# Designs tried in a protein design chat: VH-VL binders against Arf-GAP with Rho-GAP domain, ANK repeat and PH domain-containing protein 1 (ARAP1). Part 31

Target 1, 186 residues: Arf-GAP with Rho-GAP domain, ANK repeat and PH domain-containing protein 1 (ARAP1), of Homo sapiens (Human) (q96p48r954to1139)
Amino acid sequence: ASMGDTLSEQQLGDSDIPVIVYRCVDYITQCGLTSEGIYRKCGQTSKTQRLLESLRQDARSVHLKEGEQHVDDVSSALKRFLRDLPDGLFTRAQRLTWLEASEIEDEEEKVSRYRELLVRLPPVNRATVKALISHLYCVQCFSDTNQMNVHNLAIVFGPTLFQTDGQDYKAGRVVEDLINHYVVVF
Short names: E, the ipSAE of ESMFold2; O, the ipSAE of OpenDDE; V2, 0.75 times the mean of E and O plus 0.25 times the DockQ between their complexes.

## First folded at step 23 (VH-VL; framework fv_gevokizumab)

Design f5 (from d5 with heavy chain N62S; at its last read DockQ between E and O 0.87; V2 from the best seeds 0.81)
Fold by OpenDDE, last read:
Formats: structure tokens, sequence, C-alpha cells
Structure f5 (fold): chain C 186 residues (1-186), chain A 120 residues (1-120), chain B 107 residues (1-107)
């Protein structure tokens, strides 16, 4: 894998999840779930850059060690990777339809719409979205400790996943809805 | 061929500073992913990790000894140095340096070690 | 800190024997386990990394296995040059820690 590669061009695991995503999510799950401000705090620029470059070059060869890699560096690398995807996690073609779905007032109709949109995603994107949202659901379960509730995570990942400047909260609402309705949407 | 060789004073008095040097060949600390660590072994005892340093000057120390340890590198000389302040008899040991890969995360090449005795 | 405990501090065996040394971690280290060989006056040698991967140049009679907290180094047919001290080491979390060592002696 190299910089600028699409999500499907990454090294993939058995479940069609990019290894780079799995490495980061796995590490944070193991030692970062109770870290205050996880995913909100920024890592050190040099460490984050070093890690991200290595993961992009060969994610399978990277071995993260607790105490040697700070969780904020790992989370920053993951966010940057997702934000830098050429087509975005939800694809450029479907981005607007996702944002429009967030404006549906009826919750059942909205959930149904999200299910339809997930089917339209490429298999790797769909698998990655599911894995990421599942992980974020786990993170918010520790919100009393890490201070990252669903809303705070949505503020961070909305702009990241939809590649926006964060001025409009529609992207955040999509992420918020997916986390809150994870069980019925996926 | 990777080779490492430790050098030290052999004998150090209590409360003094122990200075160790690791000279190596077969790799460079200007190369991405390269690192060197220090491990010690008291007589008849197990091994204890002390510290390691990477090519980009990223440093890690044993928490119990961090306040007394200083690791540094001289890339131009292919050397890594370790200083231990306020030594006591408990610091008597054979000291090893070893090559460490940042990606691999293990010590794959070791020196033969140098004995350091702390005695008045 | 993660404590590493080897099954025995010393073991006697004969040339040709199958030898097994076990190592237990105080918590799961997820296969982040290495095995080293130490001989007097010689550099410590890496034998196995990632619990079961054989280091380049190491004879195939050496093998590693295990997961979670329990790991094993096996020498399928002991050779004269294999009499030495063996150490396990976890690189799952800082500080990295070693077992107490197992001295393999000739019977």
Amino acid sequence: as target 1 above (186 residues)
Amino acid sequence: QVQLQESGPGLVKPSQTLSLTCSFSGFSLSTYGMGVGWIRQPSGKGLEWLAHIYWDDDKYYSPSLKSRLTISKDTSKNQVSLKITSVTAADTAVYFCAHRGWLTGYFDYWGQGTLVTVSS
Amino acid sequence: DIQMTQSTSSLSASVGDRVTITCRASQSIRSSLNWYQQKPGKAVKLLIYYASSLESGVPSRFSGSGSGTDYTLTISSLQQEDFATYFCQQDYRLPYTFGQGTKLEIK
C-alpha cells in the first residue's frame, strides 16, 4: 500500500477490514478505552507521522507495543488515514445521500435508509464502517471514564469520515445515529 | 554482518556515575527503523531491560531506573552510550547492548557483554 | 510489570533427547514472546520470535509454540552444542521482562 491508495487497495484481513485499521482499533481497544479524551486528543505530530507512514507502507509488519506507542498517536494515525482516503469511507458517490438520510425525522425510516445505504457501499467499505462503528460503540461505553460520549465521538469522526470542515453537523449526526442504532443498523 | 561490543570501566565506586559505550557495525542509526538497547544481568540472575534508543532519537527507559538512566547515540561513530548515576552494589552486573528493530520489536543481535563491579 | 516464569531453572538431558521448556506470563501477552540462548563468553542468540517464528540461521530442531500466558520452547533432538541457558522474554508491554532462565545441562 502507498499514500493515495483506495481503501480496497490496502492490505486486507480475513474480514475485508484493512490491516491498518485493525491494528489501530485493536491497540486502542487493548489499552486506550479508558484514556481521557481518546480520539479527541492529538498525538505528537512526528510520532503520528512515523506510525502512519509505516502502516501505509506495510501494516502487517508493524507491531505496536503498549507503553512504546501512545494511544493518542495511534488514534491520530487512524483518523488521518480515514480522512485521507481518496474516495472517503462512505465513498464520494454516496456521501450526499448519507447526509440527507440524517435529516429523516422518523427514526424507523432513518434506520431503514441507513441499511439501504450500507448495502450500496463496496464490501471493504461496509466492513470497515461496521468495524469502526462497533469500536466507537465500545469506546462510548466507557464515557464516564474517557469523557467521550456518542456526541463527542460524532464531533470528531463526522468531519473525519465525510471529509468536511465540521461547519455542518450532518456528518456528525450520521455517525451519532450509527453508534446509537448500531445493533439494528448492522 | 551485525556486531555489537560493549565497553565500560570494569570497576566503579558507589555513588559515582557508570558510563557504558556500545560500538556496533553492520547497521547505522541513520537508517529508518534501527535501534539499540541495553540489558543487564547480575551474577546468577536473570536479564533486565534498561533502555533503548531509535534512529530518530526516540528513547525509552525502565520505569524503576528512569531517574538514573541517560541513553544517547553518536550516529557518526556508530555508538550508543548509557549513563547510570548514583550506582550501588545492586548495579553490579554484566551489561549487554543489543540491536532492536522498531518494526520487529525484538533484540535480534547482542554483544558479548561487559562486567561492571560496584565496590568501594 | 509482567512477570515471566520458566518451568524450571535447570534441566538435565542427553544428546538426542526431546527437550521442552515452558514459560508463563502473569497476564496475556498475545504471542509477543521471544526465546534466547546464552552461552558463556558468547553473544546472546535469538532463537524464536513472535512465539513461533524461527530466527534465520537457527536450526530447525528448535521450535516455539503457545498463546495467551503459556509458551513452550522445544528442541526435537538435543545436540551437544545446545547445552546452554535459555530465556523467554515478553515484548508485549513496557517494561520488557525476561524469565529467570533455564540452564540445560548434560546428564
Scores: ipSAE 0.873, ipTM 0.931, lowest interface PAE 0.5, mean pLDDT 96
Fold by ESMFold2, last read:
Structure f5 (fold): chain C 186 residues (1-186), chain A 120 residues (1-120), chain B 107 residues (1-107)
Amino acid sequence: as target 1 above (186 residues)
Amino acid sequence: QVQLQESGPGLVKPSQTLSLTCSFSGFSLSTYGMGVGWIRQPSGKGLEWLAHIYWDDDKYYSPSLKSRLTISKDTSKNQVSLKITSVTAADTAVYFCAHRGWLTGYFDYWGQGTLVTVSS
Amino acid sequence: DIQMTQSTSSLSASVGDRVTITCRASQSIRSSLNWYQQKPGKAVKLLIYYASSLESGVPSRFSGSGSGTDYTLTISSLQQEDFATYFCQQDYRLPYTFGQGTKLEIK
């Protein structure tokens, strides 16, 4: 049988995180945290496409090898997977509610709202958001080396996760808020 | 049934180029994810990975030998070749080729090996 | 480079014995470890991949275990055909490296 490309169609690990997400995040955590421009730089198109194709077909069979896969190809595969999710990581049903939450002026109220919205996500989506934001928090901890601070990551992942073409600043604000408040939200 | 067979010169003089050919059946380098690698074993010693090539022509070389190694494939003939330039007595070994899957790794099918002796 | 060490170069054992062969990596290889069997005059044979997965056609008396830096190959009841040299190999980071081998001999 063919594995699909929706989040619910993915193979899951022990923690309900899609194996495709775990494989990419784990590899970048191992050897990509000090890579200049990680997530901002694009990998080679053909290598990224082949890697993503294999991950979609059978993520459990994919074992990334340090020195064989370039971190930018892996990061690009992860971004493309998330961008191409039919319903999006935050789901179509909750998309606007997440974007509206970013406009809340009271910081304590905004954080409480994000927590509420996380509970309402399907379990796999919630586990994936937590794993991804936890990873991005670690990436920004190395920003002096990799040049990817919270704002830079939000520019990349806002459009990717909310599936915009970079026009909606609220998408970046949600991502930035979740990373900045990681400890309290998760 | 996957089978691999190495072919080499047997004897090579120092400073010359060693050329090896791996001929295989039971799979094709036209097939997505297929790869072939070269491993050698000096007499009474351990195994040393040298290089491997995948179906999409991606190539990987042992860093200590990279300047001397060239791997290539002929997909239509089901063959992979390895050249080692400027050989010395240290290159005397049994040379194996083996199948390797892209992203899966490991060497699951090996040839019988071919002995190459570097001697003046 | 990741160094793979098989500290025992030779083991003597009798048919029926339980045999354990060890392999140590110079750093964590996260279970990316393979075991191979080499007999004179025969092709090298993959036994175990990913530390503990048994290759198709390998007898169930073979098993692998370990994590991090320390890995073992176990033969639960040694058979006559199991006398061979056994190599571990890390498949985590280029360059891929092998242990020096452990020769299993008849006592």
Scores: ipSAE 0.713, ipTM 0.876, lowest interface PAE 1.0, mean pLDDT 92
ESMFold2, look of step 23: ipSAE 0.619; ipTM 0.852
ESMFold2 (binder alone), look of step 23: mean pLDDT 92; pTM 0.939
OpenDDE, look of step 23: ipSAE 0.537; ipTM 0.843
ESMFold2, look of step 24: ipSAE 0.613; ipTM 0.852
ESMFold2 (binder alone), look of step 24: mean pLDDT 92; pTM 0.939
OpenDDE, look of step 24: ipSAE 0.632; ipTM 0.864
ESMFold2, fold request of step 25: ipSAE 0.601, 0.675, 0.597; ipTM 0.827, 0.858, 0.831
ESMFold2 (binder alone), fold request of step 25: mean pLDDT 92, 92, 92; pTM 0.939, 0.936, 0.940
OpenDDE, fold request of step 25: ipSAE 0.868, 0.871, 0.848; ipTM 0.929, 0.929, 0.921
ESMFold2, last read: ipSAE 0.682, 0.664; ipTM 0.860, 0.863
ESMFold2 (binder alone), last read: mean pLDDT 92, 92, 92; pTM 0.937, 0.938, 0.939
OpenDDE, last read: ipSAE 0.865, 0.873; ipTM 0.927, 0.930

Design k1 (from d5 with heavy chain Y32S W102S L103S, light chain Y92S; at its last look DockQ between E and O 0.03; V2 from the best seeds 0.00; counts 0 for: pae E 14.4 > 2, placed apart)
Fold by OpenDDE, look of step 23:
Structure k1 (fold): chain C 186 residues (1-186), chain A 120 residues (1-120), chain B 107 residues (1-107)
Amino acid sequence: as target 1 above (186 residues)
Amino acid sequence: QVQLQESGPGLVKPSQTLSLTCSFSGFSLSTSGMGVGWIRQPSGKGLEWLAHIYWDDDKYYNPSLKSRLTISKDTSKNQVSLKITSVTAADTAVYFCAHRGSSTGYFDYWGQGTLVTVSS
Amino acid sequence: DIQMTQSTSSLSASVGDRVTITCRASQSIRSSLNWYQQKPGKAVKLLIYYASSLESGVPSRFSGSGSGTDYTLTISSLQQEDFATYFCQQDSRLPYTFGQGTKLEIK
C-alpha cells in the first residue's frame, strides 16, 4: 500500500477518472484493440512494475508512446492497479450487493439494479467504472481479431475488479452484464 | 547539469561502418527512466531520429535504417554508441545524441553534434 | 510514418515582433509535439514539450498551442537571440519525426 491507495486520492482528470486509468485505457484503445489476447496476456513483470511505479508516482508526467510500450505491459499495469485498490473499484461496502445483483434473472430488473448500484458508488468510482466498461465494450467489438469476447474479458476482470481468486463466478457475471448492457446501464 | 558530447571519425569511406560515441554527464544509465537517443541532420535538411536506448537496454530503431543500425551502452563509462553499417553519401550529416526520459518522451538535452562525411 | 510540415521554411522578422510558426502533422499526434531551437554551433534546445509546456529555463515569451494535427509556436516579442531555426517534432508514434524547420531571420 502506497500513498493514494483509494481512487479519490489519485491524480484525477477533468472527468473524475484517475489519470493512471486514463493513460492506460487511452493507450490500449489506440494501440491494443486488435492485439490478440489483450488483457489476458501478461506483460513482462519488470516492465509492468516499472510502469506502474511511474504511474503511481506521477501519472500526469507519464506519456506512453506508441511503439515503445507493449500493450500487454500497459494492460497488466492497469489490471494490477485495479486489483490492488484497497477498497476495490466497486468498494468493499457495495461488493456483495453487486454480486447479488448478478443473480437477478429478469434482465430488465437486473439492469435497473445495476443503475441503482452505480448511483451508490463514489463519483470517482462511478466515473472509473463507466470508463473502464466503455473501454471493454470497445475491446470486445474487436473480438474477432483480439479473441477477447465479453466472456473472456469477464473472466479476466471479474477477479481483478472484485479482488477474488476466481472462485466466485458472480464477479465475472457482473462484468459480463455491464459490458453486454453497457448502452442501457450507463 | 546534463551534458552530452558526440564523437566520431569525421570522415568515413562508402560501404564502411560508421561508429559514433556519445559521452554524457549529469545522469546515469543505471538510473531507471534514463535514455539516450541519436538524431542526425544532413546539411540544409531537417532532423532525423535514428535510435535510442534506455537504462534497461531497451532499444528502438528507425525502421528505415534498422538493418544498418546498432545502438549500445556502456553504463560504467557513461557512453552510448551507435554503429551504422554500409554507409553511403546519404549518411553524410551532423550526428547528435540527446537525453531522453522514458516516461517523458522528449529530447530535453542535446549534444552539439559531430559532422560525419562519407566520401571516397 | 507521421509527416511533420512546418508552414514556412524561412521567416523574416524584427526585434519586438510577434512571431508565429505553425506545424502540421499528417495525422493526429494528440499533443505529443515538441519545439526545438537550433543555432549554429550550439546544442539544440528544447523549448516546448507536449504542445504547450514550457521547458525549464526557457523565456516566457515562448509559448506553444494546438491540438490534433495543428500546432503553433509563438514568440510574443522577438529578441535578438531568438533568430534561429525552429523545429517541431512528434513523439506520438515511432518513428519520431521532425518538421523541416523554420529559419527565423532578421529583417
Scores: ipSAE 0.538, ipTM 0.839, lowest interface PAE 1.0, mean pLDDT 95
Fold by ESMFold2, look of step 23:
Structure k1 (fold): chain C 186 residues (1-186), chain A 120 residues (1-120), chain B 107 residues (1-107)
Amino acid sequence: as target 1 above (186 residues)
Amino acid sequence: QVQLQESGPGLVKPSQTLSLTCSFSGFSLSTSGMGVGWIRQPSGKGLEWLAHIYWDDDKYYNPSLKSRLTISKDTSKNQVSLKITSVTAADTAVYFCAHRGSSTGYFDYWGQGTLVTVSS
Amino acid sequence: DIQMTQSTSSLSASVGDRVTITCRASQSIRSSLNWYQQKPGKAVKLLIYYASSLESGVPSRFSGSGSGTDYTLTISSLQQEDFATYFCQQDSRLPYTFGQGTKLEIK
């Protein structure tokens, strides 16, 4: 059962990024970029649940420390937060438009369409997409070590962000496109 | 380990542009989530937040001064700069730069400040 | 903009005293309140963030409390090095705003 916790209802930072997202991204950037299978591997269920509950209650008070929190527990908490958003990161209203944009054959036209769609998102959603894709771009820069190239990340985050059961290939393509074109789109 | 140092012109004439540089060490603006802000303290007054910039070039300005402020970074040199156009005596202050390691709005490490005087 | 008011501009105290400094916001800031210490010729120092969280390396004689619009900084046993000016700052909304400061003077 949904608790009705929208993205905009989270504790937010200066750039309208939820603190829970920033905490997780920052920790993985500091401690997890070279971890094999980061985001693909699952954390321990009970540790992930406790961490996520603490972050949902008061993300500003949670301080992630190397040695106390395994990177896979943090990555799993972030993924679950995103999967459980009541309206999703890309919103139910815009979901199909994003997925249809991935079908545009002309690469320049597709990139231009993604830029337009980003402007249409609510400010908190837009800032969060930018922060997350920026982070995933950084993760794939270390793919020789962590084994998570753009395609691997898209497989994980497509269903997570568009809240699908994995049957919608376009969700992965959107994520892959955004990572591949990060510099131009953002 | 984190250290910041401001540099500025000391004395500026009215209507000129004030240019400030923050040089820092112990962190990099290539690291996700990092930011640097500018705060000033006019003589006999409290502290006033001016602007801050994040690692991904997102920029935020105090609305009361926004039309006069420009913040920028040079990641390779570990520097952040602030320009204030059309200065007046009201811009006389000690100027601080300060570090942030999160998206919340507290400043955990500050420089020692640099005094800028604008002649009336 | 959220106005931050420190009701006392200066106060006098002796070493060993318990000192309380107050800060009021013009609207609720939901504990998004930070405390700083400033000494002449030295960098400003963060003491407390999020109303009550003690920054690393800050002595335990410092504590913060409060919620909503009313916040306090307490020094349980004043030391010679604690004579300084103390500022509160809200980070609930841009623009970030500071109190005018409370100068803690000897004797």
Scores: ipSAE 0.006, ipTM 0.488, lowest interface PAE 14.4, mean pLDDT 86
ESMFold2 (binder alone), look of step 23: mean pLDDT 92; pTM 0.941

## First folded at step 24 (VH-VL; framework fv_gevokizumab)

Design m1 (from f1 with heavy chain N62S; at its last look DockQ between E and O 0.88; V2 from the best seeds 0.00; counts 0 for: pae E 2.5 > 2)
Fold by OpenDDE, look of step 24:
Structure m1 (fold): chain C 186 residues (1-186), chain A 120 residues (1-120), chain B 107 residues (1-107)
Amino acid sequence: as target 1 above (186 residues)
Amino acid sequence: QVQLQESGPGLVKPSQTLSLTCSFSGFSLSTYGMGVGWIRQPSGKGLEWLAHIYWDDDKYYSPSLKSRLTISKDTSKNQVSLKITSVTAADTAVYFCAHRGYLTGYFDYWGQGTLVTVSS
Amino acid sequence: DIQMTQSTSSLSASVGDRVTITCRASQSIRSSLNWYQQKPGKAVKLLIYYASSLESGVPSRFSGSGSGTDYTLTISSLQQEDFATYFCQQDYRLPYTFGQGTKLEIK
């Protein structure tokens, strides 16, 4: 697996969100919110790969079709894209500060800290984090159907967004906190 | 320039298998993103998508006809084939093959079509 | 399945006329709509894709518009070669479906 270009080097749409992220999130929102195990299930390797390559090459020309692109392939492509970001979604410079913030016991203080950290992110990163967390908040609203509650989503996206091997539990905590406190953090 | 040409038996008896071939030029099904689909049109009626196939042998079928359809490709011959089993008079139509891009999602180049009549 | 309906099966017009053909989907297809031109004995021709994008080589007198469930193909000034049958097609969801067609005839 090769590392992708930086987030800011991607084709950007409105509100500084990479088109590749928007295409995937939009499709999953349309077709995958009630899909059991969404984001936990893996797509077919070959189909995920060809989709991701196409999105990286020219996301604006990609048009996903319900019934032709499986939601698990799209979700896998999105996760892989985020995982492969050279600097990570939260940037290498700020990575540890995010993880440390998750250890704050006072909820109000923790929320305030996350707000401060968001301001430190580059605009594209901040916009992308907001869009992604908003989407995940929407996904967990259907947890009775898709079986993906906040905790399950955090288990998946913690390692993905912080580029860990799953051993650092704080990564999942950050994602869990951001989803749970989406309304007040963003 | 992309060109496609359909060929078929012209006449098929009921319950038999209809075999169609699409020969094309100007592109290859060894090239990433390339696909070919089949669409038919009964006389005086609209168009009906049947199936399409991509360079990596990924296949898609009309749900209503899936059990009777088989699409395949021969990359070395630049051909795509479609088989329809257990044909009836309802399968009488002009059959078109068309080029389809993997991620564009439209049929940008079409053949002239070939008429197939199902009759005893 | 998504049903595509063209309100007019046949339309008469004269050269130079502004012509509008409408297409309605049974549900929102989010601009995943293509327009095709068909003439007897000739290959079907793609005119418009993604509701409003003009296919390369297609005259600028053709245009597409619409969103949600309602879409329109417009020929700003009809030419002699434009008399044909026009089909809309949705690429939003499998199975892909076509309208029944609108035949544009000489008045």
Scores: ipSAE 0.830, ipTM 0.913, lowest interface PAE 0.7, mean pLDDT 95
Fold by ESMFold2, look of step 24:
Parts: sequence; C-alpha cells; structure tokens
Structure m1 (fold): chain C 186 residues (1-186), chain A 120 residues (1-120), chain B 107 residues (1-107)
Amino acid sequence: as target 1 above (186 residues)
Amino acid sequence: QVQLQESGPGLVKPSQTLSLTCSFSGFSLSTYGMGVGWIRQPSGKGLEWLAHIYWDDDKYYSPSLKSRLTISKDTSKNQVSLKITSVTAADTAVYFCAHRGYLTGYFDYWGQGTLVTVSS
Amino acid sequence: DIQMTQSTSSLSASVGDRVTITCRASQSIRSSLNWYQQKPGKAVKLLIYYASSLESGVPSRFSGSGSGTDYTLTISSLQQEDFATYFCQQDYRLPYTFGQGTKLEIK
C-alpha cells in the first residue's frame, strides 16, 4: 500500500490487523524486547526507508530476518507508518473524544469510557490498537533491561498515534492509561 | 532469463587465497532489491551459506567464517566476487552463486557450481 | 545457530509412490523454511518457500507443510525425474542453515 492509504486499505491478516503492523510488532517481540531504548532510539534513515518501501509495496512478501534487519530500523518503520496514516489510528473523528477521556478523574469511569470508545472505532483500527497496546505492555515488562517503562513508551507513542508535535500531554496519557489498564480495557 | 555462472581456479594450495567470480544475466545489481549469495557444498556433505551482497552494497557473512571472507560486486559487469583467505582442505567444495531478493529469504536461481580443490 | 536435521539420509521408492521427507529445526523458525532439489551436475532448484508456497514452474505433485520446528515435503506421485537429493533450509535467522539432505533412490 502507498503512504497515503488508510489503515483499512492496507493488506490485512486473519485478525484484521494490517500485515505491515503485524510484521513489525512480531519482529520486535521476538528479538527486540531486551534492546536498550527500543522505540526511543532512531534507526538508520536509509535502512528504515528501504524497509518501509518494501512493506508498502507488498507487506505479505516481506519476511524480516534476525541478523539482517536491526530492531531500531524496524521500530522506526512502524512508528513512521503510524505517524503517516491519513486519518490516524484513533481516527480524526474520535481524536478529541479520546483525549478528553484521559482527563476523567475516576479510574473506573475512565476505563469504562475507553472500552466504550474502542467499540466505536472501525474494526481494523480497534484490532490494531489492541495489538499495539498488547505489544507495548509486553515491552514494558522488560523495562529493567530495555529501559522503556510505561511512561517512556507513552512519550514516544502519544505523539506518534495522535499525530501531534509532542505538545499535547493528553495523547501520552491515553497511551499510558491503555497500557496500565490493558487487562481490563481489552 | 536469469542465469548465473561461477568461475574459479579449480586447484588452490593450502594457505593461499581462493577467488571466485559469479557472472550473471537477466537481472542487475543496480535494480532495487536484487542480491547475490554464495553457498558451498563439500563432497558428500550438506550445503553451507557463506555470504551475500545486495544492490545497495549491504553485505552479510557467515559468522564462523567472517574473518576470512570478502564479498564485493561490480555492478557494471554484472559480477559478484568472493575471496576466502588462508584456505585449508576443509575449503574443498563445490561453490555456487545464487540470486536472492531483499527480504524474501530464499535463493530462487542458482548457478551450476564450480569445484575448488585445496591440495598441495 | 539453528541446526536443521533431516533424520532420513536416503529413501528408496518406485515411480508412482507417495513420498514424505521430514525436516526438524533446533528451535522454532516460524515457517521460514525452504525446500530445494539437487541433482548431480545440475543447478540447485527451489521447490517450496515459506514452508508451503510452491515456486513458479514447480509441478503440483510437490507440496510442503509444517510449522514451528517440524516440516514436511511431500511428493504425491513420484516421477522418474524426481530421483534427487532434497534439502531443507531455514531463512529465519543468520546464519542460514541447511539440512544434510535426503536422497531419493530407485527401488
């Protein structure tokens, strides 16, 4: 798929998750969980671009090889894919509502609101959010080795997923909340 | 029609450097995603991957042999070369070159192979 | 390094037989498994990639299956030209490694 394609226009796997997302998440899960600064560090620009180009052309044909693709190049490719989505992962229509939910003071009410908002996402977006947050929960489980706790991941993925320049603290809080409450939200 | 052909010295003495050339047609290493690898097979034994190089000059070597291997390409001549230093009898094998696409992970077209014997 | 084991070094079979060749990896290779055919004096030929995908131009009597650590190449009805040595190869993790081969011989 091209850079401008929506999430649902991507090649999809059996569970409505774009193959490009699954390939990157799977690779980081298998060999990147203990990598110091995973997702915080940038990959090499040229290698990241070449990987993205192959994934956009035909994600199903791409099979990442341990020892050839550096985990930081793969993580950078995933982040760039998510940042470049035309409508964003949480959709333009629902973006403000998600950010507003992060300000709810009562934790049970906030979690209930996140579950409600998830139901309202398009199926592909919902499946992708679940897969990505599940993965980030797994990443923070290795934070003693990789140095990426929930807060660190939220700083990276808040702006990435809500497509901001990093000035909106609510985006990070949504991501942090979803990781912290993964079991009950999903 | 993709074709590859290996060229080598046939006989090499121990401790010398073995030089191999792969000449190919039907694709170019100026084209995105194209790669060439080297695989060898000692007599009566299995196949062993040695090295490969991609169109963008990115190179990969078998870790156990890396200190003795050098792979290079000449894109204008459609050639890839492999050098193996300090050869011993253990390096006696049929040497194959093969095409490999970026991120596919398999070798879809192979040469016929060239026998190299290391003996004094 | 991931070790690839083909437990059978040779098989004897007749034209028309159904033949199964097995390959085991020392750890999961997540279906990143290729099958090759080798005849003396000939270029090696790719048959199957990603465990079960048939390479273009390969007869449909060849099929692959398996996942995790255990993989199988099946030839449903042997032809005279199928008597050869068959290698599995993992391309999941460098260094890419091959099984030692299974030779199909005429009974």
Scores: ipSAE 0.470, ipTM 0.808, lowest interface PAE 2.5, mean pLDDT 91
ESMFold2 (binder alone), look of step 24: mean pLDDT 92; pTM 0.942

Design m2 (from f1 with light chain S32Y; at its last look DockQ between E and O 0.79; V2 from the best seeds 0.00; counts 0 for: pae E 3.4 > 2)
Fold by OpenDDE, look of step 24:
Structure m2 (fold): chain C 186 residues (1-186), chain A 120 residues (1-120), chain B 107 residues (1-107)
Amino acid sequence: as target 1 above (186 residues)
Amino acid sequence: QVQLQESGPGLVKPSQTLSLTCSFSGFSLSTYGMGVGWIRQPSGKGLEWLAHIYWDDDKYYNPSLKSRLTISKDTSKNQVSLKITSVTAADTAVYFCAHRGYLTGYFDYWGQGTLVTVSS
Amino acid sequence: DIQMTQSTSSLSASVGDRVTITCRASQSIRSYLNWYQQKPGKAVKLLIYYASSLESGVPSRFSGSGSGTDYTLTISSLQQEDFATYFCQQDYRLPYTFGQGTKLEIK
């Protein structure tokens, strides 16, 4: 596997979710939900790189162990993987339409628009978005402990998922909306 | 063929430092993913993980013994060393070294072990 | 720490017998369970990893099963060379811990 592989070219699980995403999300769910600053804190560069390379090479053979892999290394690996996707998680074709949807003022109309846009995503992308947003929804449920509310998570994942380097505030808004409306959007 | 062999002093006095060496062949700690760990077994008892080290010098210790343990490697000699300070009779055991894969996460090849007795 | 318990410390059996050894974890270890064989004066041998995966070179008469907290090692037809002590080990999280062992003896 090369660093330039598309999402659909990854090792996929039964639910069309890349195994690399599943491994990271699963580990963080088990070990990192109450970790202060989860997804905001950076892992060690060398360990994150080592883990990411291993996951890209063969995600199915990688098993993360509590106490051996630090949650910040795993979270950093996941973010980097998502950031490095050639077309991004929301695809190049649909990227702008997602950002535009975030500017809809009526909440019901906005939710309806997000539903429509989800249907337009390739199956692997749609499944991955759902899994990731579900996970982030779970993370923010522990915001009193981990200090990562919906807004903080959106600040982190907006640039990551839309590859904007933090220059476009609409990216964060999309992520924030999807987390806040997870139950009705998905 | 992977092979490991432990060596130690056989007898150590209380409060002294126990030094163990694991010599191995069939793999190198310059190779990505390779690791070596130490496990001990008191007579008639179960096994206890002590520490392990990877090719990139990443080290892990059993929390119950961390303050007394030091693991190190000499890649050029294909050796891994373990030091245990302030030994007591409770440290009397057969000490094993074993190969560990970073991604597999288990000990797949073991040495035959070396007996260390702590006695005055 | 996760405690690993093998309910039977010693078991007597005959060649040809079906033998079952059980191991219980104090909490779920999500199938991160390995089985080892130990003989006096010999190197410890890995038999099963991840609860049910047979290590390369291990005879097919050995098998592992289980999930959550309860796991089992099975020898379908015991051979003379199988008389030994068997240990379970969790590699779910540090520190990795072992069961106290089950010694399989000749009846």
Scores: ipSAE 0.822, ipTM 0.912, lowest interface PAE 0.7, mean pLDDT 95
Fold by ESMFold2, look of step 24:
Structure m2 (fold): chain C 186 residues (1-186), chain A 120 residues (1-120), chain B 107 residues (1-107)
Amino acid sequence: as target 1 above (186 residues)
Amino acid sequence: QVQLQESGPGLVKPSQTLSLTCSFSGFSLSTYGMGVGWIRQPSGKGLEWLAHIYWDDDKYYNPSLKSRLTISKDTSKNQVSLKITSVTAADTAVYFCAHRGYLTGYFDYWGQGTLVTVSS
Amino acid sequence: DIQMTQSTSSLSASVGDRVTITCRASQSIRSYLNWYQQKPGKAVKLLIYYASSLESGVPSRFSGSGSGTDYTLTISSLQQEDFATYFCQQDYRLPYTFGQGTKLEIK
């Protein structure tokens, strides 16, 4: 009874967040916030692939267990899911507009533009961005233990969310801006 | 129809190795996501998880007994075995095997159990 | 290790009664709680998983609730076949641990 590969085709929770995203975020929130290098470190390739396959098949039936699934395997599965989205989290249509917004010099104008762009995203995409950025805000709150500050997370998630090859510094700036201005933007 | 059946020695002397076999039908450990675990129950006491093994040969042990436990599978025979070394009277219990899904998080089908008594 | 406590070791009830069995975890298990039924000479039976999801073929008179550290199994109207021992079990963190059981006896 599986969903397809796009965000809109995923099993959704009560707040329009794909269950696959919720499962991974929830597990890392409970078990991984103090893990050194969380999201920067890669999981074991075979375990990450098996987790991701199970989550894509039926995320509702997946229940992650501390001691069986390593947090780096779960974090790698989440990153790969987001990287592999056919249209991307910010959508192909709006991708350049998001990246251009990161160049706005005036901070109040930039924040207002991000809020405007969020409204234009499909509901599932918008809910997923909010949930993910909220989670990353929590991750950086533990940066003295996990060594993952806003800048480190932006380096990881910029290319992941905008599906770039790492050549585009603007992807990281969008992620960094959204985390830094989380309270005002969301 | 999923069925599991435990077999064991009945009586084991202290310091010996206890060997248990779970024979099952209605599923295969060649199938993605299938797992089998062992749970025991001493007389008049609660249940204790011992170990489980998945189709891909990943194994998990209760740390309180880990140095004494070995779980293994024979996929072609539809069997899982458990060995417990250096047994004492504390290992006297009914031993169950049960099916467990890789990420479903519970034991949904159990065998009837086999009593093992450790006595000199 | 996470300790699972069932504060009541035995409970007497009559057919038709509403029965509640409680289970407490020593730390939050985030609804990763299963309930099992055991009768002498029979295989253990899964009743409820993930705190409140009813296993296929289990009568609707069984229900589970709770969150965090406190969980409850409820039988809304006891039947003759429900007299058994009931165990809770957490599957949040290895090692997976069980409560000591609550025996439900006929009055």
Scores: ipSAE 0.396, ipTM 0.774, lowest interface PAE 3.4, mean pLDDT 90
ESMFold2 (binder alone), look of step 24: mean pLDDT 92; pTM 0.938

